VH-VL binders against Coenzyme F420H(2) oxidase (fprA). Designs and how they scored, part 26

Target 1, 148 residues: Coenzyme F420H(2) oxidase (fprA), of Methanobrevibacter arboriphilus (b1a7s3r263to410)
Amino acid sequence: VTIVYDTMHYSTQKMAHEIAEGIMAEGYDVEMFFLHEDERSEIVKSILDSKAIAIGAPTINDEPYPSIGDLMYYLKGLRFERTGIKRKAVTFGSMGGKGGTPASLGKDLGEYGFDVVDTCEVYYVPDEEENKACFKLGQKLVEEAKKI
Below, E stands for the ipSAE of ESMFold2; O stands for the ipSAE of ESMFold2 at other seeds; V2 stands for 0.75 times the mean of E and O plus 0.25 times the DockQ between their complexes.

## First folded at step 15 (VH-VL; framework fv_ponezumab)

Design r6 (from q1 with heavy chain T28I; at its last look DockQ between E and O 0.67; V2 from the best seeds 0.00; counts 0 for: pae E 2.3 > 2)
Fold by ESMFold2 at other seeds, look of step 15:
Parts: structure tokens; C-alpha cells; sequence
Structure r6 (fold): chain C 148 residues (1-148), chain A 118 residues (1-118), chain B 112 residues (1-112)
């Protein structure tokens, strides 16, 4: 399973960690990518080799060209709907004001040929209950991916 | 408690290679990137590169790219940095550091002194 | 590469007096989401570096409140309100916004 995220401070990274731990608790390996650190070509290669992905980003953006948008544009061009396999996906993110990034990412992924099974959005930093929800989200992603 | 424990000091001849280990404990190894930073005697800090321990993906400083290799072993929670074709200017203390929260290094290894002398 | 320029490079200070270190970057350090990855590290003699401040002005855990950071964009400052003997060492600014990550040259703080 491939997890890709961008983060402003800590929150989306924490969510990615909790989702990863949920996946690992089911006995599966995770490749995690932070968009600030990793190259797009390696991220895309990991996604192509995966049956399940998680994509997350915060909803605050002061840059005209956010890293997650660049990845999403590239995924659009790959035309996953033509492969016949409907890979499973979840989206996640944090907000400091305006929300809706997980839902928007999910909508886009659905259009690209992914089966988006759930989303998770938190305000600022996930609390203990929200951490558990992210952990369960990772477990759910694996459960759905096993059906294929 | 997060700890990064590095291998011991090494003395090498010019032209040789050195491989320094950094063993992580106290956290989930694959959650955090490990970076390497070196410090020549009496000099400042120089970033060398980093490894993504979940994927094994690496990125190196352009100045060192042809001589440095970083690897990891997830079963032992250990990263390795190998520097080849050693020169006297590679004499330095080599640190591993965890790329933690807030886009910065929150934990550092104790350092490994590498001395290159003929 | 982003050049990080510190001044002064040598800073002798009398115990109990304030100290100030400047760090300037050759490019803006503002990341995609508006945050700024400008960090300060302290290296005491014979020790590994220690993070003091992350994201310009936030003190790391266990750092005394006599330390403070400020600045924006390309111009940043570390201040110590009252220097103590344990503050001796070299202070580095570092940018984590643009790869490769780069450090300032270091400022050696000494008690005179």
C-alpha cells in the first residue's frame, strides 16, 4: 500500500502515520512518501504497483503550485480507468480554516478510476479519537483491497 | 525514547571506502526519513543526503552524488551511509539525524569520526 | 543551492548580557502552504547538534525561554535574553524548504 502526503506542520503527517499503522496491523507493508522529500517518478511507480493508496494534504495553501496538485494532475493523465482494475483509495487531511481537501481529492481520484472507500478530515491536529479513526481507516483500506 | 546510535570511529586511507551505520530505536523506523550531515574539523555542517526508510529511496547532495550511497535494513531499523574514493577533505564527524516534525531534524546520532590519512 | 549567511561568525558575550545572531537566506523560505522551514541548532563543545527552534520562532521541548526566534521570508534572528555559561557553543541556522537543505556558517558564542 502506498501512502502519499504533503503537510504544513505535523497534522497530516500524524494522520499518515496512523493510517500506516492500521495497514501494518493487518500484516501489509507500506511505502510512505512525503511530497516535499520524494520525487514524483518514484511516487507514481509505487502507486502503479499498488492495489490501494492513501493520499492526504492540508487544506491551507499560500502557493500557486502545491505539490499535491502536481501529483493529482499527473495521475489524471495516466488514465487509470482504462486498466480495468479499480484500485482502492482513501483520502485524508487537516484544516486550519477552509476544509474540503479530502473530499475534493476523493472526487478527483474517483474520476481517475479509483474506488474511494472513505475520507478523513480533522481540524488542526488530530485528537485521540481522530487518531483511532485514521488507524481504522488504514484497516478498512486493506479490507476493501482484499476484495479484489 | 528516540535514539540514533552510530557505529564507531574509523581510520581510512585515501581511495578507500567507509560505511557508517545508524541504528534507530524508540519509534517506528519507517515513519521518518534519516538524513546524513557531516562536519569537518573546525568547520560547519554540510548536508550529505537522506533516505526514505519505507521505500529505500535516496537523495544526495549534488557535490557528493557520485561517491555516496545510503541504504537501510528495516529488520534491524538501521541505515547505512557509504562514502567511496575517500580524500583527506572527507575527514569529518558524520551524523545521522531523524527528519521529524516541522520539517527539521529533531534527533541526532552521537556522530562517527572518520579520519582519512595516508 | 540556497545560501544561508550568518552574522556575526564570532560572538563573545559577557555572562548575563543579551546575544543576537542574524541569518539571511538567498531565497524565500516560505513553503507551499505558507509555513517557513527555518531552524536553529545549538552545538555545545564535543556534542551533536541540538534543535533549539523550528519554524522560525517555536522553541523545541526543553529549550529555555531566554531563547527566541523571529523573522520572515529571508531575514531571521536568534536572540538569547541573558547568556548563561551553558550557552557556549556554535549556533547554526538551517533551511528545510529547498533541497539540498543548507546551513549557515555557524556563530561561535563564547563567554568573555
Amino acid sequence: as target 1 above (148 residues)
Amino acid sequence: QVQLVQSGAEVKKPGASVKVSCKASGYIFTHYYIHWVRQAPGQGLEWMGRINPSSGSTKYAPRLQDRVTMTRDTSTSTVYMELSSLRSEDTAVYYCARFGYYGSFDYWGQGTTVTVSS
Amino acid sequence: DVVMTQSPLSLPVTLGQPASISCKSSQSLVYSYGNTYLNWFQQRPGQSPRRLIYEVSNLDSGVPDRFSGSGSGTDFTLKISRVEAEDVGVYYCMQGTHRPYTFGQGTRLEIK
Scores: ipSAE 0.494, ipTM 0.822, lowest interface PAE 2.3, mean pLDDT 86
Fold by ESMFold2, look of step 15:
Structure r6 (fold): chain C 148 residues (1-148), chain A 118 residues (1-118), chain B 112 residues (1-112)
Amino acid sequence: as target 1 above (148 residues)
Amino acid sequence: QVQLVQSGAEVKKPGASVKVSCKASGYIFTHYYIHWVRQAPGQGLEWMGRINPSSGSTKYAPRLQDRVTMTRDTSTSTVYMELSSLRSEDTAVYYCARFGYYGSFDYWGQGTTVTVSS
Amino acid sequence: DVVMTQSPLSLPVTLGQPASISCKSSQSLVYSYGNTYLNWFQQRPGQSPRRLIYEVSNLDSGVPDRFSGSGSGTDFTLKISRVEAEDVGVYYCMQGTHRPYTFGQGTRLEIK
């Protein structure tokens, strides 16, 4: 399972870690990519080799931020709907205002050929319950990825 | 408790290679990038490169790119840095550091002294 | 590569007096989301570096309140309000916005 995120500070990174731990609790390997650190080509290669992905970014001005937008545009061009496999996806993120980045990313991923099974969005920094929700989101992603 | 424990000091001849280990504990190894930074005697800090432990991908400082290799072993939570074609100017203390939250290094290894002498 | 320039490089200070260290970058350190990955590290004699300040002005865990950071864009400052004997060492700024990550030359703080 491939997790890709960008983050402002702590929040989205912590969510990515919790989702990863949920996946690992189900016995599956995770490759994690922070967009600031990793190259797009390596991220896309990991996605192509995966049955399931999680993509996350914060919402600041009620808009997706540029680094994630660049990745999403690239994924659009790969036309995953033509592979015959409908990979599972979740989206996640933090917000400081209206929010909606996970929903927007989910809509785009659906159009690109992914089956978006759920989302997780928190206000600023995840509390204990929101951390648990992200953990369960990782577990759900695995359970959905096992389906025919 | 987060710890980064490095291998012991080494003395090498010019032209040899050195491989320094950095064993991580107290956290989930694949969650955090590991960077390497070196410090020549009486000098400042020089960033050498980093590895993504979850994928194994690496990026190196351009001036070292042809001589440095970083690898990891997820089963032992260990990162390795190998520097080849050693020169006397490579004499330094080599540190591993965890790239934590907020885009900076929150934990450092104790350092490994590498001495290159004839 | 982004050049990080510290001044002064040597800083003798009387115990109990303030100290100030400047760090200038050759490029803006503001990242995509508006945050700035400018860091300060302390290296005491014989020890590994220790993070003092992340993202310009935030104190790391266990760092005394006498340390503070400020600045924006390309100009940054580390201040110690009252220097104590344990503050002896070398202080480095570091940028984490642009690859490869780079350090300032270091500022050696000594008690005179």
Scores: ipSAE 0.486, ipTM 0.819, lowest interface PAE 2.3, mean pLDDT 86
ESMFold2 (binder alone), look of step 15: mean pLDDT 92; pTM 0.907

## First folded at step 16 (VH-VL; framework fv_ponezumab)

Design s1 (from r2 with heavy chain V99M; at its last look DockQ between E and O 0.79; V2 from the best seeds 0.00; counts 0 for: pae E 2.6 > 2)
Fold by ESMFold2 at other seeds, look of step 16:
Structure s1 (fold): chain C 148 residues (1-148), chain A 119 residues (1-119), chain B 112 residues (1-112)
Amino acid sequence: as target 1 above (148 residues)
Amino acid sequence: QVQLVQSGAEVKKPGASVKVSCKASGYTFTHYYIHWVRQAPGQGLEWMGRINPSSGSTKYAPRLQDRVTMTRDTSTSTVYMELSSLRSEDTAVYYCARMSYWGSGFDYWGQGTTVTVSS
Amino acid sequence: DVVMTQSPLSLPVTLGQPASISCKSSQSLVYSYGNTYLNWFQQRPGQSPRRLIYEVSNLDSGVPDRFSGSGSGTDFTLKISRVEAEDVGVYYCMQGTHRPYTFGQGTRLEIK
């Protein structure tokens, strides 16, 4: 399973870690990528080799986030709907204002050929209940991916 | 509770290679990047590179790129750094360090491994 | 490479007096999101480095509040309000904004 995230504060990283823990608790390996550190080509290769992905980013505000947009543009061009497998996906993120990034990413992924199973969005920093929700999100992603 | 434990001191001749290990404990190994930093005797600190333990992906300082290799073993929570074609100027203490968040430096350091290159 | 220049390189100080260390970068350390990745480390004699401050002014856990960091852009300062005997060692600034990550030359703090 491939987890890709961008973060403005450490909150989205915390969510990615909890999702990964949920996946690993089900006995599966996770490859995690941080968009500002890892190369896009390695991220895309990992996604192509995976039945399930999790994509996270903080809510877009007045500042541009070229790395997440660049990845989404690249995924659009790959035409995943033509591969014959509808890969499972979840989206996640933190917000300090209106929110909506996980839902927007999920809509785009659906149009690109992914089966978006669920989303998770928190305000600012995830609390204990929200960490548990992220853990369960990872478990749910694996459960859905096994149906492929 | 987070701990990075490195392998013991090495004495090498010029032209040889050295492989230093760094075993992590007290946290989920694959969640954090591991970096390597070295310090020549009486000198400052030099960043050598880092590894993403979840994927095995690496990035190295350009001046060392041709001679350094970093690997990891997730089953033992261990990172390895190998430096080849050793020169006298490679004599240094080699540290592994954990980065808590991109750009914000290293929150935990290994104890250091002294590598001496002498003819 | 971004050059990090510390001043002074040797800093003898009297116990109980303030100390100040300058760090200047050859390029702005402000990242596109607005974060400034300037960090400070302390290395006591015979020990591994220890992070004191991350992102200019945030004290790491367990660091005494007599330490403070400030600055912006290319000019940064580490201050110790009242030096104690345990503060002896070498202090390094490090930038994490640009590749490769680079450190200052170090400032050796000694008690007079």
Scores: ipSAE 0.468, ipTM 0.824, lowest interface PAE 2.4, mean pLDDT 86
Fold by ESMFold2, look of step 16:
Structure s1 (fold): chain C 148 residues (1-148), chain A 119 residues (1-119), chain B 112 residues (1-112)
Amino acid sequence: as target 1 above (148 residues)
Amino acid sequence: QVQLVQSGAEVKKPGASVKVSCKASGYTFTHYYIHWVRQAPGQGLEWMGRINPSSGSTKYAPRLQDRVTMTRDTSTSTVYMELSSLRSEDTAVYYCARMSYWGSGFDYWGQGTTVTVSS
Amino acid sequence: DVVMTQSPLSLPVTLGQPASISCKSSQSLVYSYGNTYLNWFQQRPGQSPRRLIYEVSNLDSGVPDRFSGSGSGTDFTLKISRVEAEDVGVYYCMQGTHRPYTFGQGTRLEIK
């Protein structure tokens, strides 16, 4: 499973870690990528080799963070809807205002050929219950990926 | 309790290679990037590069990228730094360090590994 | 590479008196979100570096509140309000905004 995220503060990174812990608790390996540290080519390669992905970004000025937008545009060009595999996906992120980044990313991934299983969005920093929700989201992603 | 424990001191001749290990404990190894920083005697700190333990991907300082290799073993929670074609100028203490998130510096450091290159 | 310039490089100080260290970067350290990734480290004699301050002014856990950081853009300052004997060592600024990460030359603080 491949987790790709960007973060303005610790919040989205914390969510990515909890999702990863949920996936690992189910016995699966995770490759985690931070967009400002890792090369896009390696991220895309990991996604292509995966049956399940998690994509996260914070909301900036009520819009998705630009670095994630570049990745999403690239994924659109790969035309996943034309493969015989309906890869599973979740989206996640933090918000300070209206939010909606996870839902927007999920809609786009669905159009690109992914089966978006769920989304998770938190206000500012995830609390203990929201951390548990992210952990369970990771478990759910694996459960859904096993169905293909 | 987060700990980074490095391998012991090395004495090498010019032209040889050295491989330093850094074993992490007290946290989920794959969640945090591990960086290497070195310090020549009486000198300041020089960033050498980093590794993403989950994927194994690396980035190196441009001045060292032809000679440095970083790897990891997730089963032992260990990162390795190998520096080849050693020169006397590579004599330094080599540190591994954990970055809590990008840009915010290193919250935990190994104890350092002294590498001495002498003819 | 972003050049980080510290001054002074040698800082003898009287016990109990304040100390101030300047760090200047060759480029702005403000990232696109507005965050500024300027960090300070202390290295006591014979020890590994220790992070004191991250993101300009945030004290790391276990760092005494007599340490403070300030600044913006390209100009930053580390202050010790009352120097203690345990503060002897070398202090480094580090920028995390641009790759590769770079450190200042270090400021050696000693009790005179």
Scores: ipSAE 0.465, ipTM 0.824, lowest interface PAE 2.6, mean pLDDT 86
ESMFold2 (binder alone), look of step 16: mean pLDDT 93; pTM 0.946

Design s2 (from r2 with heavy chain V99F; at its last look DockQ between E and O 0.70; V2 from the best seeds 0.00; counts 0 for: pae O 3.2 > 2)
Fold by ESMFold2, look of step 16:
Structure s2 (fold): chain C 148 residues (1-148), chain A 119 residues (1-119), chain B 112 residues (1-112)
Amino acid sequence: as target 1 above (148 residues)
Amino acid sequence: QVQLVQSGAEVKKPGASVKVSCKASGYTFTHYYIHWVRQAPGQGLEWMGRINPSSGSTKYAPRLQDRVTMTRDTSTSTVYMELSSLRSEDTAVYYCARFSYWGSGFDYWGQGTTVTVSS
Amino acid sequence: DVVMTQSPLSLPVTLGQPASISCKSSQSLVYSYGNTYLNWFQQRPGQSPRRLIYEVSNLDSGVPDRFSGSGSGTDFTLKISRVEAEDVGVYYCMQGTHRPYTFGQGTRLEIK
């Protein structure tokens, strides 16, 4: 099982790393993508090859989909709801104002055909307990993906 | 403690290839991109490209794209940069650097590898 | 490619006096999230580059507070409030907003 995620910000990056460590602790490989550095086509290919994804984005200026919107628009166009597999997903992110980005992303992914298992949101920078929660989220994602 | 340790100095003839290694330690290797930057004698810094160690994907500077190849070995936490068809102008110190997502810059650098291309 | 232009390229300074280095970019360095990915590096003689400042004004770990950064958009400044002998070297600005990443030409700081 190939598990994929994205990150947009240092706090979100740290959350992504902890989620990845949780997945790896369960013995599974993770492909990690940073939207600023990686091509959309490579990210989408990894998502298509995977049973489980993690999508993360920070909230900037009280907007829930900063620069991740291009990816989300592309995923909408692929019509995952018409595929024969309902991939598992988690969403995560950091906030500096009004939260809700992980929930909003999760709603969109659900409409696109993903089974959103859980979300994780932190205020600015994750503390030690929030890091542990992200680690456990990665473990939970793997456990849910095994049910496919 | 994050460390990037590069292979030793190389002396090459024009037309040959060189392969420089960069071994990472002190962090999860696949979490961070590795970039390569070179510096010709008495000159400034030139970005060469980068590799995503998780996927193996690469992006290269257009000036070098036809001569540079970057690879990685996740089992040894090592990235490699190979430059082919060497010219005297390729004489430089070659650095690997860890990409920092905060600031979109390089927070840790290797010690540098001197490559000398001479007849 | 985004052109990063530093001035001066050579900066002789008396010990204990301030120094200032300008860096100008050919395009705005503000990214879609509002971040400005302007970095400053120091390269002491015979050493690898070392990051001093990220995102315009944030000092990296272990960097003395005599260093400061400022600016916005396309115009940026690195300041050293009181130059010490260990500050001799070449200083580079770098933009991380646009691919490919690009460096300024470097400013060589020397003690007069």
Scores: ipSAE 0.386, ipTM 0.783, lowest interface PAE 3.1, mean pLDDT 84
Fold by ESMFold2 at other seeds, look of step 16:
Structure s2 (fold): chain C 148 residues (1-148), chain A 119 residues (1-119), chain B 112 residues (1-112)
Amino acid sequence: as target 1 above (148 residues)
Amino acid sequence: QVQLVQSGAEVKKPGASVKVSCKASGYTFTHYYIHWVRQAPGQGLEWMGRINPSSGSTKYAPRLQDRVTMTRDTSTSTVYMELSSLRSEDTAVYYCARFSYWGSGFDYWGQGTTVTVSS
Amino acid sequence: DVVMTQSPLSLPVTLGQPASISCKSSQSLVYSYGNTYLNWFQQRPGQSPRRLIYEVSNLDSGVPDRFSGSGSGTDFTLKISRVEAEDVGVYYCMQGTHRPYTFGQGTRLEIK
């Protein structure tokens, strides 16, 4: 299972880690990618090898974080809807204003052929209850992926 | 408590290779990248490259890319850095460091491994 | 590569007096929405480096508040309000905005 994220602060990273812990608690390995550090081609290769993905980015000035946009454009071009398998996805992120990045990413992923199971958005930094929700989101993603 | 524990000092001849280990503990190994930085005697710090422990993906400094290889073993939470075709100027202390997404820097460092290339 | 230039390279200081170290980058370190990935490290004699400050001005955990960082764009400063004996060592700035990551040449702080 592949987790890809970018962050302005550490909030989206913390959410990504909690989702990963939920996935690993179900006995599955996770490949994690930080967009500042990893190349798009390596991330896409991991996604192609995965049945489930989680994509996260913060919302800044009511706009998606620019680095995630390059990845999303590339995924659009791959036309995942043409496979016989509808991969599972979740989106997540933190907000410092209006929000809406996880929902926007989820809509795009749905158009690209993913089954978007859920989205998760928090205000600034996730609290303990929101961390638990992210952990459970990782577990849910695995449960949905097993149905493929 | 986060710790990065490196293997012991090495003495090598020119043309040989060295493989330094860095064992991580106190955190989820696959969540954080590990970088390698070296310091020649009396000199500053030079970034060598990094490894993504979750995927095994690597990036190396251009000046070293033909001679450096980084690998990891997730079962032992250990990363390895191998430098080949050693030269006298490779004499340095080699550090592993945990990448912090806070400010794109390094929040924890290994104790360092002295590699001496002589004769 | 982004060149990081520190000044001074040697900084003798009297105990209890302030110290200031400059770091200049050859390119802007501002990333996307104002994130400036400028770090400061301290290396005490015989020890590994440790991070003091991240993102220009934020103190890392356990760092005394006599340390402060400031600056923007290409010009950055580390200050110690009152130097103590334990502050002896070499201080490095580092940029994490551009690849490869690069360090300043270091500033050796010594007690007069």
Scores: ipSAE 0.405, ipTM 0.798, lowest interface PAE 3.2, mean pLDDT 85
ESMFold2 (binder alone), look of step 16: mean pLDDT 92; pTM 0.919

Design s3 (from r2 with heavy chain V99M S100G; at its last look DockQ between E and O 0.84; V2 from the best seeds 0.00; counts 0 for: pae E 3.3 > 2)
Fold by ESMFold2, look of step 16:
Structure s3 (fold): chain C 148 residues (1-148), chain A 119 residues (1-119), chain B 112 residues (1-112)
Amino acid sequence: as target 1 above (148 residues)
Amino acid sequence: QVQLVQSGAEVKKPGASVKVSCKASGYTFTHYYIHWVRQAPGQGLEWMGRINPSSGSTKYAPRLQDRVTMTRDTSTSTVYMELSSLRSEDTAVYYCARMGYWGSGFDYWGQGTTVTVSS
Amino acid sequence: DVVMTQSPLSLPVTLGQPASISCKSSQSLVYSYGNTYLNWFQQRPGQSPRRLIYEVSNLDSGVPDRFSGSGSGTDFTLKISRVEAEDVGVYYCMQGTHRPYTFGQGTRLEIK
């Protein structure tokens, strides 16, 4: 499973870690990538080799940051709908205002050929309940990926 | 309790290689990048490179890229740094360090490994 | 590569007096999201470096509040409001915005 995220603060990174813990609790390996540290080509290769992905980004002024948009444009061009495998996906993120980035990313991923099984968005910093929800989201992603 | 424990001091001849280990504990090993930084005697700090422990992917400082290799073993929560074609100027203390959350710098450091290159 | 220049390189200070260390970068350290990845480390004699400050001005946990950081763009400052004997060591600034990551030359703080 491939997790890719962007963050303004530690909130989205914390969500990514909790999702990863949920996946690992089910006995599966995770490759994690941070958009500002890792190369896009390595991220895309990992996605192509995976049956399940999680993509996260925060919302600022009701828009995702340009770095995630660059990745999404590249994924659009790969035409995943033609691969014969409908990979599972979740989206996640933190917000300071109206939010909506996880839903927008999910819609785009669906158009690109992914089966988006859930989204998760939190206000500012995830609380204890929201951390548990992220953990469960990781478990759910694995359960859905097993159906392939 | 986050801890990075490095392998012991080494003495090498010019032209040889050295491989230093860094064992992580007290956190989920694959969640944080590990960097290597060295310090020659009486000198400042030089960044050598980093590894993403979840994927194994690496980035190296351009001046060292042809001689440095970083690897990891997720089953033992250990990263390795290997420096080849050793020269006298490679005599230094070598540190592993954990990158915290994005932009927070190195929040935990290993104790350092002294590598001496002499005839 | 980004050059990080510290001044002074040697800083003798009387106990209880303030100290100030300058760090200048050859390029802006502001990243595309507006974050500035300038960090400060302390290395006591015979020890590994220790993080003091991250992202210009955020004090690490367990660091005394007599330490502070400030600056923007290319010019940054570490201040100690009242120097204590435990503050002896070498202080480094480091930039994490550009590849490769680079450190300043170090400032040796001494008690005179």
Scores: ipSAE 0.385, ipTM 0.800, lowest interface PAE 3.3, mean pLDDT 86
Fold by ESMFold2 at other seeds, look of step 16:
Structure s3 (fold): chain C 148 residues (1-148), chain A 119 residues (1-119), chain B 112 residues (1-112)
Amino acid sequence: as target 1 above (148 residues)
Amino acid sequence: QVQLVQSGAEVKKPGASVKVSCKASGYTFTHYYIHWVRQAPGQGLEWMGRINPSSGSTKYAPRLQDRVTMTRDTSTSTVYMELSSLRSEDTAVYYCARMGYWGSGFDYWGQGTTVTVSS
Amino acid sequence: DVVMTQSPLSLPVTLGQPASISCKSSQSLVYSYGNTYLNWFQQRPGQSPRRLIYEVSNLDSGVPDRFSGSGSGTDFTLKISRVEAEDVGVYYCMQGTHRPYTFGQGTRLEIK
């Protein structure tokens, strides 16, 4: 399973870690990529080799999310909808204001040929219950991916 | 309780290679990137590169790219840095360091490994 | 490569007096989100570096509040309001905005 995230500080990275722990609890390895550190070609290769992905970014009021947007543009061009295999996806992120980035990313991924099975968004920093929800989200993603 | 424990000091001849290990404990190894930074005697710090332990993906400083290789073993939670074609100017203390939040600098450092290159 | 220039390189200071270290970068350290990835490290004699401050002004856990960081764009400052004996060492700034990551040349703080 491939987790790709963008973050401005702690929150979205913490969510990515909890999702990864949920996946690993089900006995599966995860490859995690931070958009600003890893090369796009390596991220895309991991996605192509995976049945399931998790994509996360914070919501930035009235600001584009430039690095995640670059990845999303590239994924659009790969035309996953034509493969006959509908990979599973979740989206996640933190917000400091209005929110909505996980839902927007999920809509885009659906259009790109992914089966978006859930989204998760938290305000600022995930609390204990939200951390548990992210863990369970990882477990759910694996459960859905097994159906492929 | 996060710890990064490095292998012991090494003495090498010019032209040889050195491989330094960095064993992580106290956290989930695959969640944090590991970077390598070196410090020549009496000099400042030089970033060498980093590895993504979950994927094995690496990025190296351009000046060292031709001579440095970083690998990891997830079963032992260990990162390795290998520097080839050693020269006297490679004499330094080599540190592994964990990147916390991206861009936030290194929150935990290994104890350092002294590599001496002498003829 | 982004050049990080510290001044002064040697900083003798009287116990209890303030100290100030400047760090200037050859390029803006403001990233696309508006975050500025300028960090400060302390290296005490014979020890590994220790993070003091991340993202310009955030104190790391266990760092005394007599330390503070400020600045924006290309100009940054580390201040110690009242220097204590334990503050002796070399201080480095580091930028994490641009590849490769680069450090300042270091400022050696000594008590006179």
Scores: ipSAE 0.470, ipTM 0.829, lowest interface PAE 2.9, mean pLDDT 86
ESMFold2 (binder alone), look of step 16: mean pLDDT 92; pTM 0.936

